# VH-VL binders against GMP synthase [glutamine-hydrolyzing] subunit A (guaAA): the designs that were tried, part 32

Target 1, 190 residues: GMP synthase [glutamine-hydrolyzing] subunit A (guaAA), of Methanobrevibacter smithii (a5uk20)
Amino acid sequence: MTILVINNKGQYNHRIQRSLQYLKIPTELVPNTLSIEEIEAKNPIGLILGGGPSIEGAGNSEEYIKHFDIPILGICLGHQLIAKAYGGQIDTSNTESYAKVEINIVNDENLFSGLAPKMEVWSSHKDEVKSIPDDFEILANSNLCDVESFKHTEKDVYGIQFHPEVHHTPKGSTIFENFYEICKKRCNND
Short names: E, the ipSAE of ESMFold2; O, the ipSAE of OpenDDE; V2, 0.75 times the mean of E and O plus 0.25 times the DockQ between their complexes.

## First folded at step 22 (VH-VL; framework fv_narsoplimab)

Design e12 (from z4 with heavy chain Y106H I108V; at its last fold request DockQ between E and O 0.90; V2 from the best seeds 0.87)
Fold by ESMFold2, fold request of step 23:
Structure e12 (fold): chain C 190 residues (1-190), chain A 124 residues (1-124), chain B 106 residues (1-106)
Amino acid sequence: as target 1 above (190 residues)
Amino acid sequence: QVTLKESGPVLVKPTETLTLTCTVSGFSLSTSGVGVSWIRQPPGKALEWLAHIYWDDDKSYRTSLKSRLTISKDTSKNQVVLTMTNMDPVDTATYYCAHYYWIQKHGVDAFDIWGQGTLVTVSS
Amino acid sequence: QPVLTQPPSLSVSPGQTASITCSGEKLGDRYAYWYQQKPGQSPVLVMYQDDKRPSGIPERFSGSNSGNTATLTISGTQAMDEADYYCQAWDFHTAVFGGGTKLTVL
């Protein structure tokens, strides 16, 4: 029961895999150039789309979002790719910036279970989601970004603008554990 | 052959800042998957993990000591440095540095090779 | 911070099996690691990721981890196995050691 981490070439992709390893969550870090068939052959129970420098460098990530029906979590760039794939709007910047920010959790039923009402996170501000697609709902916001997290209303597709894999996000482990529980629940129901 | 050697031994006074240097050989501090930890052991007592630094400069600290600890590395000098502020006699211990390697599915993700240790004595 | 609890001491006769426990809340949901330390020496890794032996560690060493307890088992215990044994786990980004168990072989 492996979660695949899609390496979108950002500085934190290995830290996602390492975070899962320390939580004893079965994981493999894979290139974003794997075909759909190659991903299917690994028989994953979930996908995590890692961060990266640009949408242009995200390889096949949008194809994965559109094809797979297993749970998907997008982190930073991955969050933005999910929004874009479903018709949301992204506002881009020339440079990356990061900040510690307190996010307000407005829905704690799944990904944010046990974390409401607020948590401290390490968030990227290079690109941000300006508007979410129609079939999505906001899970968290902050004073720096109106869309810190979202979920598809019917699918287990989640986005977060912040990095749970870094030490600046003290409760990041709970995000990964909650996502793993979502993946296991889907696997057990199938 | 992977080896690590701690500086010292050293005698420090209460309230002073401890600086320890771990000099490494047989591996590069910039190799993907590499890390180095500092672990201490008071005489006759248990091991206590203090801090860790990875090849990509990611760091972690024992929560109860985080405000007193700083870990850093100089890859060109093959050195990992620990500083610990406001030393107290209870900090008297043997301090070890230890090698770590894990990337993808390779390695042991724990402390597979240790230095000899160095005695740090805190006394007025 | 999670606490890893080990018995302070354990005595076995040569040839017997020694079972050293390490207890912590939901420890089976994390990997456990084991270190052997002889007097005046640095620790030596003897088990990692619950049940994997590093190269050079005899097959008489084995490990398990489930529920709240990890166990290092030494079958056919020899006098040279007399040492302190420490368990270790990762609490997300930080490492935690147990209090240690002094194994005596008489």
Scores: ipSAE 0.806, ipTM 0.906, lowest interface PAE 0.9, mean pLDDT 91
Fold by OpenDDE, fold request of step 23:
Formats: C-alpha cells, structure tokens, sequence
Structure e12 (fold): chain C 190 residues (1-190), chain A 124 residues (1-124), chain B 106 residues (1-106)
C-alpha cells in the first residue's frame, strides 16, 4: 500500500515524501533511474512524479507513465512529463518561474475534492503545458496559466503545475490526501 | 552525544523583541533529515509548539504567532535562532529547543532530544 | 489549528494499567507521539509514530491510534511513571500538542 515518489532531482522532491509521512501515507522516494521491474517489485498503489530541473534529466519517468496502470500524480515537471508522454505541448512561459497563484478549480471531483472554487498555490511557470493532450481534461486554471491541472478522462492520471508539498500551498495536504484516496479506491476495486 | 542548549535574556519588557539562541552539539544542522523546533511552556501550562526549521532551510510557524516569529539557523555556528516580537506577559514561559530527525523512514519525526529550557519572564 | 484533547488527570495504583487518551479530528490518519514530563525537567519522548518506543523506554509503555483517538498505555504502572504526559501530532507542516494529562500513581 505504498505510494512511490519518483525523484526527478527537484529541490522539493524530498518534501513530497516528508509531506506524505506527516499525512501517515506509506511512501518511498526512489530514483528515476529504476527499471520498470524494480518499480513493479515494490508493488506501488500509486506514483507521484516529482519536480526537476529539466525533462532531459527525468530518467525513466516518461516510461513509468506509459507502462503503469495505477494512479499517477505529476507535480511540476512531473505534470509536464505526463503531458509530453500523451502528446501534449510544453513550452516556456513569459512569466516568472515561481509565484503565489490563485487557481480556479473547474472540476472538484476526486483530486480537488473539498477545494473548490479557488485555492492559493505555489506554482512554477518557467515551463508549462500549453495544450493538453487528447483524452485529457482541465481541472484547474489561473490568470497565468490555462493548464494548472489536468487529468486523463479515463485513467487516474493527474497533473498539477503547482507544488502542494511546500508551505506556500496552504491546502496542499488535501491534494495528497485526495490522491491517496484515489489510490486506495483503485486498489480495492481491483 | 546530541545536546541542545538555549540561551538568551531571562527578562524581557513588554513590546520588546525576544531573541533566543539554541546551540547544538553532536549533530550538524545541514545533515539531511535534521530539524530543530522551538517549543514553549507557560508555568503550569501545556507545551506549545512555536516554530521549526529543517536542514534544507524550510521553515514553519505556529499560525497564531506567525507574524511575530522568525526562525533561522547558522550552520557554521551550530545555532538556531528564534525571534519573537512584541512580547507580552502572556508570553512568559520556559522556552525549549528540540532535535528532530527523519528521512527515508529513518529516525523519529518528532522531538527526541530537548534542551534544558530557559525561563523567559515578560514584565515591566 | 487542530485541537488534541486529553483528560487533565488520571490516577492509578501501582501495578495497574494506565490508559491516557488523546482525541482529535482524524487523529487516526496521523501519527501520534507522546512525551513524558516530570516536574522541573524537560519532556522526554516515550512513543513515536503511534506505537514505537524510543531506545531506553520500558516495554510496559505501548501506544495505539485509530479513529480519532490515540492511546498511551502503561502496564504495571510504577511510582516513577508519575508525570505529565503530552500527546503530539503533525498538522501537515506544523506540530500540535495536547493539553497534557497528569498521571498520579497512588
């Protein structure tokens, strides 16, 4: 019943694990260089793809996204990797790299349960998803970014541009809790 | 051997700023997983968590006192500093600093080692 | 912001079992920690992550946490166990203490 956090070498990846620990969510932070077999051997109920400095340094993250049929949450770079994996478009933004942003929640089901209609988040917009891939829907937007969050229409694959693991996202714990519920529900239905 | 020692004024006037220093030994403030918290206890009252600083310089504060609190660390001096502005007699308490450690399921994500505490009295 | 509620006092005879409760909303979904404090001394961690004992803590100390209540249990209570006991949990990035329980060993 463990959620694996895929370390993409971002400065907040260890804080994801710490956040989950404080929420009593079983978790392990693992390198993004693990093989598919090594990930499978851990029998995770979900994956969280952490942030990182670049897509090029994301190791096998994109492969994980394509291979595993369990709930996946991408944070920042992880969010962008999901878009990339499914044919979305990522590009550099003209806005500041980090900012406090109020996001508009347009779909408060599951991941954003209890958080509508708006929430304050710490978001990076150095790179952002410019267009969502097919079979995805937008869950949240902001004045700075049209795609603050999305999900696959059929799969439990979620992306968020912002960082719920930092203090600047006051209700970030709810995101993790909701994702954990998604993971548990999926596990019970299998 | 891990030790923590609080130091600072024992008497503060109302409206003044309290500055407390926690000097640590036996561990480095830059070690991954390490943290230090400040916790106070008014005489005959319960423990009250105030602030925390992690090895990665991440900081957290008690919400009700956030505007008055600042926590910082000097790794080279093995010191954690707490400042609290606009002191009031109600802030009279024994102030503790405490060791925290947790990383990758190792350690205790709580306060496993405490300083002796320092009594700070706020009075005119 | 979350509040952890403890009974203010509890009395037990030597050899009896003491159960100190800590109640809070969704506390079972968080780890509980316990501290022992004797008069004039600093708190001592006696239980972490619900049911784990730090080194040096006697086996007569045990912990549990479910629903909205965490419990510190002291079996075969001894005179030396007389102290104030505080529960603690993390509210995400912040720590919260209970109001404390004064355990008297008669």
Amino acid sequence: as target 1 above (190 residues)
Amino acid sequence: QVTLKESGPVLVKPTETLTLTCTVSGFSLSTSGVGVSWIRQPPGKALEWLAHIYWDDDKSYRTSLKSRLTISKDTSKNQVVLTMTNMDPVDTATYYCAHYYWIQKHGVDAFDIWGQGTLVTVSS
Amino acid sequence: QPVLTQPPSLSVSPGQTASITCSGEKLGDRYAYWYQQKPGQSPVLVMYQDDKRPSGIPERFSGSNSGNTATLTISGTQAMDEADYYCQAWDFHTAVFGGGTKLTVL
Scores: ipSAE 0.923, ipTM 0.961, lowest interface PAE 0.5, mean pLDDT 96
ESMFold2, look of step 22: ipSAE 0.753; ipTM 0.893
ESMFold2 (binder alone), look of step 22: mean pLDDT 93; pTM 0.949
OpenDDE, look of step 22: ipSAE 0.870; ipTM 0.932
ESMFold2, fold request of step 23: ipSAE 0.788, 0.786; ipTM 0.896, 0.897
ESMFold2 (binder alone), fold request of step 23: mean pLDDT 93, 93, 93; pTM 0.947, 0.949, 0.948
OpenDDE, fold request of step 23: ipSAE 0.917, 0.916; ipTM 0.958, 0.957

Design e13 (from k7 with heavy chain Y106H I108V; at its last fold request DockQ between E and O 0.90; V2 from the best seeds 0.86)
Fold by OpenDDE, fold request of step 23:
Structure e13 (fold): chain C 190 residues (1-190), chain A 124 residues (1-124), chain B 106 residues (1-106)
Amino acid sequence: as target 1 above (190 residues)
Amino acid sequence: QVTLKESGPVLVKPTETLTLTCTVSGFSLSTSGVGVSWIRQPPGKALEWLAHIYWDDDKSYRTSLKSRLTISKDTSKNQVVLTMTNMDPVDTATYYCAHYYWFQKHGVDAFDIWGQGTLVTVSS
Amino acid sequence: QPVLTQPPSLSVSPGQTASITCSGEKLGDRYAYWYQQKPGQSPVLVMYQDDKRPSGIPERFSGSNSGNTATLTISGTQAMDEADYYCQAWDFHTAVFGGGTKLTVL
């Protein structure tokens, strides 16, 4: 019943694990260099892909996205990696790398349950998803970014550009709790 | 040996700003997983958490007092500072700083070591 | 923020078992911590992450947490155990304390 946090070397990846600890969610922070077999051996009920400085340094994260049929949450770089894996477009943003942003929640089911219609978030906008891949839908947007969050239409694969693990996202805990519920439900149905 | 010691004024006038310093020893404020919290206790009353600062400079505050509180650290001096504005007699309490540690499943994730506390009286 | 509720006082005879409860909405979904405070002293951590004892805490101290209630249990209560006990939990990045329980050993 463990959620694995994939460390993509971002400055907040340790805060993801800490956040899950505070929520009493079983978790382990692992390098993005683990093999598929090593990840499988841990029998995770979900994956959280952390942020990082670059796609080039994301190790096997893209392979994890393509291989595993369990709930996946991508944060910042993780969000972008999901887009890349499924054929979306990523490009440099015209905004600052970090900012407080109010996002508009257009779909409050599952991941954003209880958070609509708007929430304040800490978002990184060095790079952003410019176009969502096929079979995805937008869950949230902002004045700074059209794709603050998206989801696969059939799979429990979620991406968020912002960082729920920092205090600048006051309701960030709800994101993790909701994702954990998604993981547990999926586990019980399999 | 980990130790924490609170210092600052013991008497503050209403509307003034309280500045407390927590001097730590036996550990570094830059060590991954380390945190320090301020907790107060009015005479004969319950403990009340105020603020927390982590090694990575992440901070959190009690919501009801957030506008009045500022927590900071000086790693080179081994000091954590709490400022509280617009003090009122209701803020009279013993103020504690406490050690926190949790990193990658190591640590107690709680306040395992406390300072002796310093009584701050707010009075005209 | 969750509110943690404790009974204000509890009395036990020496040798008996004391059970101090801490109730909060979905507290079982959070880790509970317990602190002992004697008059004129700083609090001392006696239980962390629901049921783990810090070094130096006697085995007669135990903890549990399920549903909406965390419990600190002191078996074979001794006179030295007379103190105020506070439960604590994390609400994401914030910490919350209970109102405290005064344990009297008669």
Scores: ipSAE 0.916, ipTM 0.957, lowest interface PAE 0.5, mean pLDDT 96
Fold by ESMFold2, fold request of step 23:
Structure e13 (fold): chain C 190 residues (1-190), chain A 124 residues (1-124), chain B 106 residues (1-106)
Amino acid sequence: as target 1 above (190 residues)
Amino acid sequence: QVTLKESGPVLVKPTETLTLTCTVSGFSLSTSGVGVSWIRQPPGKALEWLAHIYWDDDKSYRTSLKSRLTISKDTSKNQVVLTMTNMDPVDTATYYCAHYYWFQKHGVDAFDIWGQGTLVTVSS
Amino acid sequence: QPVLTQPPSLSVSPGQTASITCSGEKLGDRYAYWYQQKPGQSPVLVMYQDDKRPSGIPERFSGSNSGNTATLTISGTQAMDEADYYCQAWDFHTAVFGGGTKLTVL
């Protein structure tokens, strides 16, 4: 019951893996250049798409997003890759910026279970999703960003703009645990 | 052969700032997955974790002491430094530094090698 | 931060089995670690990730962790096992130690 963390070359990908280890969630950090077949051979119950410097450096991540039916969580760049893969719009900045933000949780039935109505997060300002695709719904917003999180209406595909793996997101562990529960429930129902 | 050695022992007056240096050998502080913690033990009492620093300079602190603690490292000197402000007699303890290694499911994600400890005494 | 509760002391006769407990809310959902500390010495890791024994630790040491309780078990307890034992877990980004158990071998 392994969750694979796809290394999109950001500074925090190893921290995602370490966060899962401390939560006793089986995990492996893998290159974003693995083929679909190589990912399948590891029999994952879910994928986490890590952060990174650019969409261009995301390797096979868009292929993974479109191919796999197992739950997918995109963090920061990964959130933006999901939006792009389904026709959403993103805005790219020349500078990396991070801030503490209070997000408003609009939907708490899955990824944000137990976290409503508000949560303090460490949010990225390097890139943001400007609009979401038609088959997605917003899970959270803030005064600074209309799209802090989204979910596909039919698939277990989630995006978050903030970083649950860092200490500036005090309840980040709950995000990872909720995603693991989604993965486990899906595994039992398949 | 991994070893760690704390500076000291030291006598500190109340309100002063404690600075402890952990000198490491047999490993690099820049090796992916490496970390060092500081843990203290008041005389006759339990172990109390204080702070941790990872090879990538990520840090964590005991929540109740976070405003008083700073951990840092100098990889070129093989040193990890703990600073603790506003020392009080209740902070009298043996202070240990300890090795940590975990990377990509290899290693022990806990404190597998400890220094000998150093006594810090806070007297009025 | 979670509180890890250990009994303050435990006494066993040589050759008996010692079971040292560490309790915390849903502790089985985290890894537990154990350290042995003899008087005047630094702690020594004796169990990690619930049930894994470091090299050099006798196989009479074993561990388990489920529900709210982790247990360090020493079978065939020897006089040299007399020590303080501490459990430890990670509370996400921070480490937490139990209060310690003094094992006496009489």
Scores: ipSAE 0.773, ipTM 0.897, lowest interface PAE 1.2, mean pLDDT 91
ESMFold2, look of step 22: ipSAE 0.754; ipTM 0.880
ESMFold2 (binder alone), look of step 22: mean pLDDT 93; pTM 0.953
OpenDDE, look of step 22: ipSAE 0.874; ipTM 0.933
ESMFold2, fold request of step 23: ipSAE 0.760, 0.772; ipTM 0.893, 0.890
ESMFold2 (binder alone), fold request of step 23: mean pLDDT 93, 93, 93; pTM 0.951, 0.953, 0.952
OpenDDE, fold request of step 23: ipSAE 0.911, 0.913; ipTM 0.954, 0.956

Design e14 (at its last look DockQ between E and O 0.75; V2 from the best seeds 0.00; counts 0 for: pae E 2.6 > 2)
Fold by OpenDDE, look of step 22:
Structure e14 (fold): chain C 190 residues (1-190), chain A 123 residues (1-123), chain B 106 residues (1-106)
Amino acid sequence: as target 1 above (190 residues)
Amino acid sequence: QVTLKESGPVLVKPTETLTLTCTVSGFSLSTSGVGVSWIRQPPGKALEWLAHIYWDDDKSYRTSLKSRLTISKDTSKNQVVLTMTNMDPVDTATYYCAHYYWIQKGIDAFDIWGQGTLVTVSS
Amino acid sequence: QPVLTQPPSLSVSPGQTASITCSGEKLGDRYAYWYQQKPGQSPVLVMYQDDKRPSGIPERFSGSNSGNTATLTISGTQAMDEADYYCQAWDFHTAVFGGGTKLTVL
């Protein structure tokens, strides 16, 4: 019943694990260099891919995305890695910075349950998903980014550009709680 | 041995700004997992959390007082500073700083407290 | 904004079991912490993460948390246990304290 946080060496990755612990969600922060077998041995009910400075430093994150058929949440770099793994496009934004952003939630099912219609978030805009991959749908957008969040149309694979683990995202805890519910539901059905 | 010591004015006039300093010993403010909170207690009343600062400089504030509070740390001096603006007699309280320690599957509580300093707001 | 509710006072005779409750929205899905405060003294952590005792805390202290209610239980209550007890939880990035319970040992 553990959600693994894949440490992609972002400055907030430890805060993801801390956030989950505060929410009493069983979790473990693990290196992105673990083998698939090592990840499997932990029997996770979900994966959260943390942020990081670069795609090149993401270790085996893409392999995790492609291999595991459990709920996955990508945050910032993790969000972009999901897009990359499924054939989306990543590019540098016009504004390379972190900022408080109000996002428009266009689909409040599951991950954004209880959060519509708008939400204040801390978002990075250094890199962003410019084109969502096939079989994905946008869950949220903003004036600064068309793809603040997306989801696979059939799988419990979610990406968010913003950081729910920081206090600048006041309702970030709800994102983690909702994801946990998604994980538990999936686990109970297996 | 971990110790915390609050220092600052014991008397503040209304509308003035309170500045309190927490001097810590026995641990480093830069140590991973370490945090410090300010907590106050009006005479005969309950504990009230005010602000928190983590080793990574992450900060949080009581929502109702956020506009009045600033928490910061000086790692070189091992000090945490709390600033509270526009003081009012209702802010009269004993102010505590407390040690917080968080690690994965560790303790995430205020395990060690300072002795507290009584701050009276009066004209 | 979140509120943790405690009974204002509780009385027990020596040797009896004292149960101090703390109720709050979603508290069952959060860790509860407990602090003991005696007159003129700073609070002392007596329970963390629902049911874990810090070093030096007697075994007669125990904790539980379920159904949005955390409970601090003191078995075989002693005179020295007379104090104010505060529950605390983290609301994500915010710490919240209960209103406190004055435990009197008769």
Scores: ipSAE 0.856, ipTM 0.927, lowest interface PAE 0.6, mean pLDDT 95
Fold by ESMFold2, look of step 22:
Parts: sequence; structure tokens; C-alpha cells
Structure e14 (fold): chain C 190 residues (1-190), chain A 123 residues (1-123), chain B 106 residues (1-106)
Amino acid sequence: as target 1 above (190 residues)
Amino acid sequence: QVTLKESGPVLVKPTETLTLTCTVSGFSLSTSGVGVSWIRQPPGKALEWLAHIYWDDDKSYRTSLKSRLTISKDTSKNQVVLTMTNMDPVDTATYYCAHYYWIQKGIDAFDIWGQGTLVTVSS
Amino acid sequence: QPVLTQPPSLSVSPGQTASITCSGEKLGDRYAYWYQQKPGQSPVLVMYQDDKRPSGIPERFSGSNSGNTATLTISGTQAMDEADYYCQAWDFHTAVFGGGTKLTVL
């Protein structure tokens, strides 16, 4: 019962895996070049799409998003890849952020359970999701980014633009624990 | 194969700054997944974790001591350095550095320890 | 911050089973690690990730962790097992040690 972390070549992908391990969440960091069959052979209960420098370098991540029905969490680039895969709009942020920012949590029944109304996060991106895709709803926003997090209304597909895996996001562990609960509940109800 | 050696022993006066060096051998501080912790043990008392540094320069500190601690590494010299300010007699302890390896074979524990070094904070 | 509580001491006769507990709120939701320390020596890892034994540690050492309690079990306890035993867990990015248990074999 492993969550696979898809390495999209960003500087924090190994910290995602390490964060899960510290939380006793079974995990493996894998290249974004694995085939669908290779992912299936690992029998994952969820996928986390890591951050990276570009959408062009995301390997097979879009294929994973479209193929798998297990829960998916996209972090930073992964968040943007999910939006792109479902027809959302990606644009350069009007504001750069290099430090901590406070996000407003507008839906706390899922990924943000126990975290409303506000949360301090580490923000270090320049590109953002400008418009959410159809069949998605916003979970969080900030003064710097209108779409800090979203969720598919029917599927367990989540995106976050901030980094829960770094120590500058003090409650980042709760994001990972909540995602693991989503994965376990989904698995137990099948 | 893997060894760690703490500098010292040292005698430090109250209020002074302690600097300890851990010299490592048998591995590179740049190896993905590698880390080194500092852990201390006052005479007759329990182990107390102080600080950790990873190969990618990520760091963590014991919350109660974070204002007094700085951990750093010099990869070219295979050294990890701990600095602790404003020493007090209560800080008298044996200080250990310990190897940590996250990822390879999934160990993620303090699997190899140095011999330890006595730090005495004089009256 | 989390506190890991161990009994300060435990005595067993040679050949008996020693069970050393480590208690913390929801500790079963984290991995537990165990270290043995003999007088004048550095700690030695004897159990990791709840129940995994490092190479070179005798089979009589085993571990478990559920609910609020992790347990290091030594079956067929020998005089050489007399030592202090510390549990350890990660509180996300920081490590925490228990207070230690002095195991006496008489």
C-alpha cells in the first residue's frame, strides 16, 4: 500500500518522499519516465506529482493523470500539470513570492481537514493556474495566487501550489496525512 | 567502512560558544540521502537530539535549543560543524555525531555513531 | 512537542523475556527505533521502523508498535543484554528520544 512520488526534477521531490517516510506512509520516489504498466506493477494506492522546472520536462505525468483512477496530489508543477490535463489555464504569476505566505482555506472537508481558516505555507513559484478547469473547485487562495489549491468535484484529484514538504510550511504534515487518509479510505471502499 | 569522529574533548567557560567538528570517513557528505545528526548525553542522563543536516543542506534543530544552535558542513573536508552559543554548566555532556541514511535500502535511522566527545562547562 | 515515555528500569532473570515499552500519543502512526547503550560505549541501533532488525543483531530482539505504545522485546535474555535502551521517533522533521530504560539481568 505505497504512495508513489513522481520525480518531476524539482529541488524538493526527495523531500516529499522523506516527509512521507517520517509520517510512516509507505512511499517510493520514481522517475517520471515510467510506463503506465510499470506504475501499475507497483500497485500504488495514490500518486503525488512533484515539482519541477517545466511542463515540458514532466515526462509521462499527463498520461498518469488521465489514466489512473487512484487519488492524485499535484504539488507546484504537479498542480499545474493537473490543471493543464483537464483544460485549465496556466499563466505567469503577476507577483513573485520568495518566502512564507498565508493562504485562505475555503473548503476543509478533505485535503485541508483540520487546517481552516488559514495556513502559513512556503511559496516559491512564478507560474500559476489562472482559471480552474471544469469539474474542479477551489480549496484555497491567497493575496498572491487566486488558485492555491483545487479539487476535482468527482475524483480524488487535488492540486496545491505551495510546498508542504518543507519546514517553512509548519503544518505540512497534516496535508500529507490527510492525503494518505483519502488514499486509504478509497482503497478500503473498493 | 563508515566512521565518524568528534573533535575534542573540550573545556568551555560559561557564556562562551562551543564549536564541535565531526570528521566523516567512508562516505561523502554529498551522497544523496546522507545526513549527520548531533546528539548529546549529560552524565547519567538520557540521549538528547540536537540538530541534523542533510546532503542537500536541509537542516533541522531541537525546538527548545534552535536559537543557540547552528549546524553546517564542509563537503571538501568531510566535516560537519555544530556551534552552540551561551554555554552553561547544564550543557556538560558527551556529544555524539551520528550517520543517517535516508533512501538507500530504506534504513532512515542513526546507524553509525562516533565515539563521542566530552564537553565540560567549567564553573 | 511529543514526549516518549519509557519505564526507568526493568529487571529480568537470564533466559526470561524482557519487554521494554515506549509510550507516546499515537506513536503507532510513526516509526519507532531502538538503541542499545552499554556503559562507556556509544549507542548501537538494534531495531528500526518498528520491527526491522539490523544486520548483526540477534534474532532474540524483536519489536512492535501499535496505538500509543512501541515495545522492544528480548527473548532468552542474556547477561550481555544488560544495557540502557532508548526509543526514538521522528516528529516530522525533528527527532525525539525516550528517557531510556536500564535493563538489569540477574
Scores: ipSAE 0.485, ipTM 0.800, lowest interface PAE 2.6, mean pLDDT 89
ESMFold2 (binder alone), look of step 22: mean pLDDT 91; pTM 0.937

Design e15 (from z4 with heavy chain Y106T; at its last look DockQ between E and O 0.84; V2 from the best seeds 0.79)
Fold by ESMFold2, look of step 22:
Structure e15 (fold): chain C 190 residues (1-190), chain A 124 residues (1-124), chain B 106 residues (1-106)
Amino acid sequence: as target 1 above (190 residues)
Amino acid sequence: QVTLKESGPVLVKPTETLTLTCTVSGFSLSTSGVGVSWIRQPPGKALEWLAHIYWDDDKSYRTSLKSRLTISKDTSKNQVVLTMTNMDPVDTATYYCAHYYWIQKTGIDAFDIWGQGTLVTVSS
Amino acid sequence: QPVLTQPPSLSVSPGQTASITCSGEKLGDRYAYWYQQKPGQSPVLVMYQDDKRPSGIPERFSGSNSGNTATLTISGTQAMDEADYYCQAWDFHTAVFGGGTKLTVL
């Protein structure tokens, strides 16, 4: 009952793994160069795509997004990779963000359960999703970023632009717990 | 052998800034998974966690004291430093530093080795 | 901040079982840790991640954690086990200690 964290080479990937450990959620941090077969052999119940410096350095992450039908959560770069994989638009933000931001939660039925209507998060990014792909819906926005979070309408594929894994996001633990519940529910239905 | 040693006994006046140094040996402060916490204990009272620093320089602080605390490290000196501003007689306690080690699958994510502690008295 | 509640004291006879509790809201959803402190000494880790013993801790020490309560159990309690015992948990990125339990062995 392991969630795999895909290491996309950012400074916070080990903090995602540590955050899950503090929440007693079974987890393993793995390279983004693992083959589909190597991921399958670990029998994960979900994937978290970590942050990183560039889309070019994301290894096999786009292949994972398209291949796996288990729940997927993309954080920061991972959020952008999901958008790219499904044909969304990514571009440089008008304002580089390294601050606490209040996000507006527009849908709390899933990843944001118990967090509506607003949440304080840590924002640390230069690029953002400018348009979401077809078959996605917005879960949260802010004054700085129209797409703070999205979900695929049919699949358990979620993106968040902010960092739940850092202490500057006080309720970040709830995001991870909600994602774990999504993974467990999906596992029970398989 | 992993060991930690806090600064010797300290007398501090109210309103002054306390600076405590934890000197470590037997491990590197840059080793992946390593961290150091400061924990205090007023005489006859319970343990109170204050602050933590990880090998990657990530930090956390007790929420009620966050505005008064700063933790830092110097790997080349094997030192972790805590500063606490605006000291008050209620801050009189033995201050400990403690080793922490986290690594996936094999690590201990607890305070497994403690220093002897140093008594800080805030008076006058 | 979460509060971890321990009974202030517990007395047992030598050879009896001591059960020291640590209560907190949904504590079973987190790992619990236990520390022993003898008078004039630094704390010593005796249990981590609910039920794991560090090297050098006797097998008579065991732990459990479910619901709202973690328990440190000492079977066959000996006079040398007389000490203060503290539970600890992580509240996400911050650590929290319980108030401590003085174990007396008479």
Scores: ipSAE 0.657, ipTM 0.857, lowest interface PAE 1.6, mean pLDDT 90
Fold by OpenDDE, look of step 22:
Structure e15 (fold): chain C 190 residues (1-190), chain A 124 residues (1-124), chain B 106 residues (1-106)
Amino acid sequence: as target 1 above (190 residues)
Amino acid sequence: QVTLKESGPVLVKPTETLTLTCTVSGFSLSTSGVGVSWIRQPPGKALEWLAHIYWDDDKSYRTSLKSRLTISKDTSKNQVVLTMTNMDPVDTATYYCAHYYWIQKTGIDAFDIWGQGTLVTVSS
Amino acid sequence: QPVLTQPPSLSVSPGQTASITCSGEKLGDRYAYWYQQKPGQSPVLVMYQDDKRPSGIPERFSGSNSGNTATLTISGTQAMDEADYYCQAWDFHTAVFGGGTKLTVL
């Protein structure tokens, strides 16, 4: 019952794994170059796609998104990769790369359980999802970004633009806990 | 051998700023997984965590004291510095710095090595 | 701010088993750490990640964590075990200590 953190070489990817460990969530940080078979061999109950400097350096992350039918959480670049994989649009923002942002939670089910109506987050705005893919819905927005978070309407695929793994997101642990619950529920039903 | 040594003033006046330095030996502050915390203990009272700094410069503070605390490190000097503003007699305590180490799936993500502590008295 | 609650004191006779508890919200979903502190000395780590002993800590020390309570158990308690014991946990990015338990060996 392990959640794999896909290392997309972002500066906070190790903090994702550290955060999960602090929460006693079984986890492993793995490179984004693992094959599908190697990922499968680990029998993950969920995937967290970490941030990174570029889409080009995301390795097999997009393939993971398309292949695996388990809960997936994309963070920052991971969030954008999910959008890309499902036909959404990503574009450069005119705002600074990182900032403290208050997000409006418009759907507090599952991932944002217990966090509504607003929360402070550390968000990257260098690149952002400009248009959500079909069959996705927005979970959170902000004054700086219309798509701070989204999810697939039917699948447990979630994206968040912000970084719950950093201290600038005080309630970030709740995001991971909620995601873990999503993973466990899915595992028990399969 | 890993050692930590606290240094700074032992007497501070109310409203003044306390600056403490933790000099570490036997490990590098830039080593992956390494962290250092400041922890204080008023006389006859419990331990109270104040601040933490990781090798990657990630920092955290006690919420109730966040506005008063600043933690930093100088890797070249192997020193961690704690600044605490607006000191009050209630802040009189022995101040410790402690070594922390974390690695993926394993490690001792605890304060495994402590300095001897330095007593800071806040008095007029 | 999360609070870890410990009994303020505990007394045991030599050879008896001492059990020091630490209770806190969601502590069962967090790792517990334990520190021993003798008068005039710095704290010493005696247990990490619920039930792991650091090198040099006697086997009579053991730890557990279930529900929302962590427990440090000292079997065959000795006079030298008399000290204050503090539990500690990480609240995501912050560390929290319990109020401490004074263990007296009668």
Scores: ipSAE 0.874, ipTM 0.933, lowest interface PAE 0.6, mean pLDDT 95
ESMFold2 (binder alone), look of step 22: mean pLDDT 93; pTM 0.951

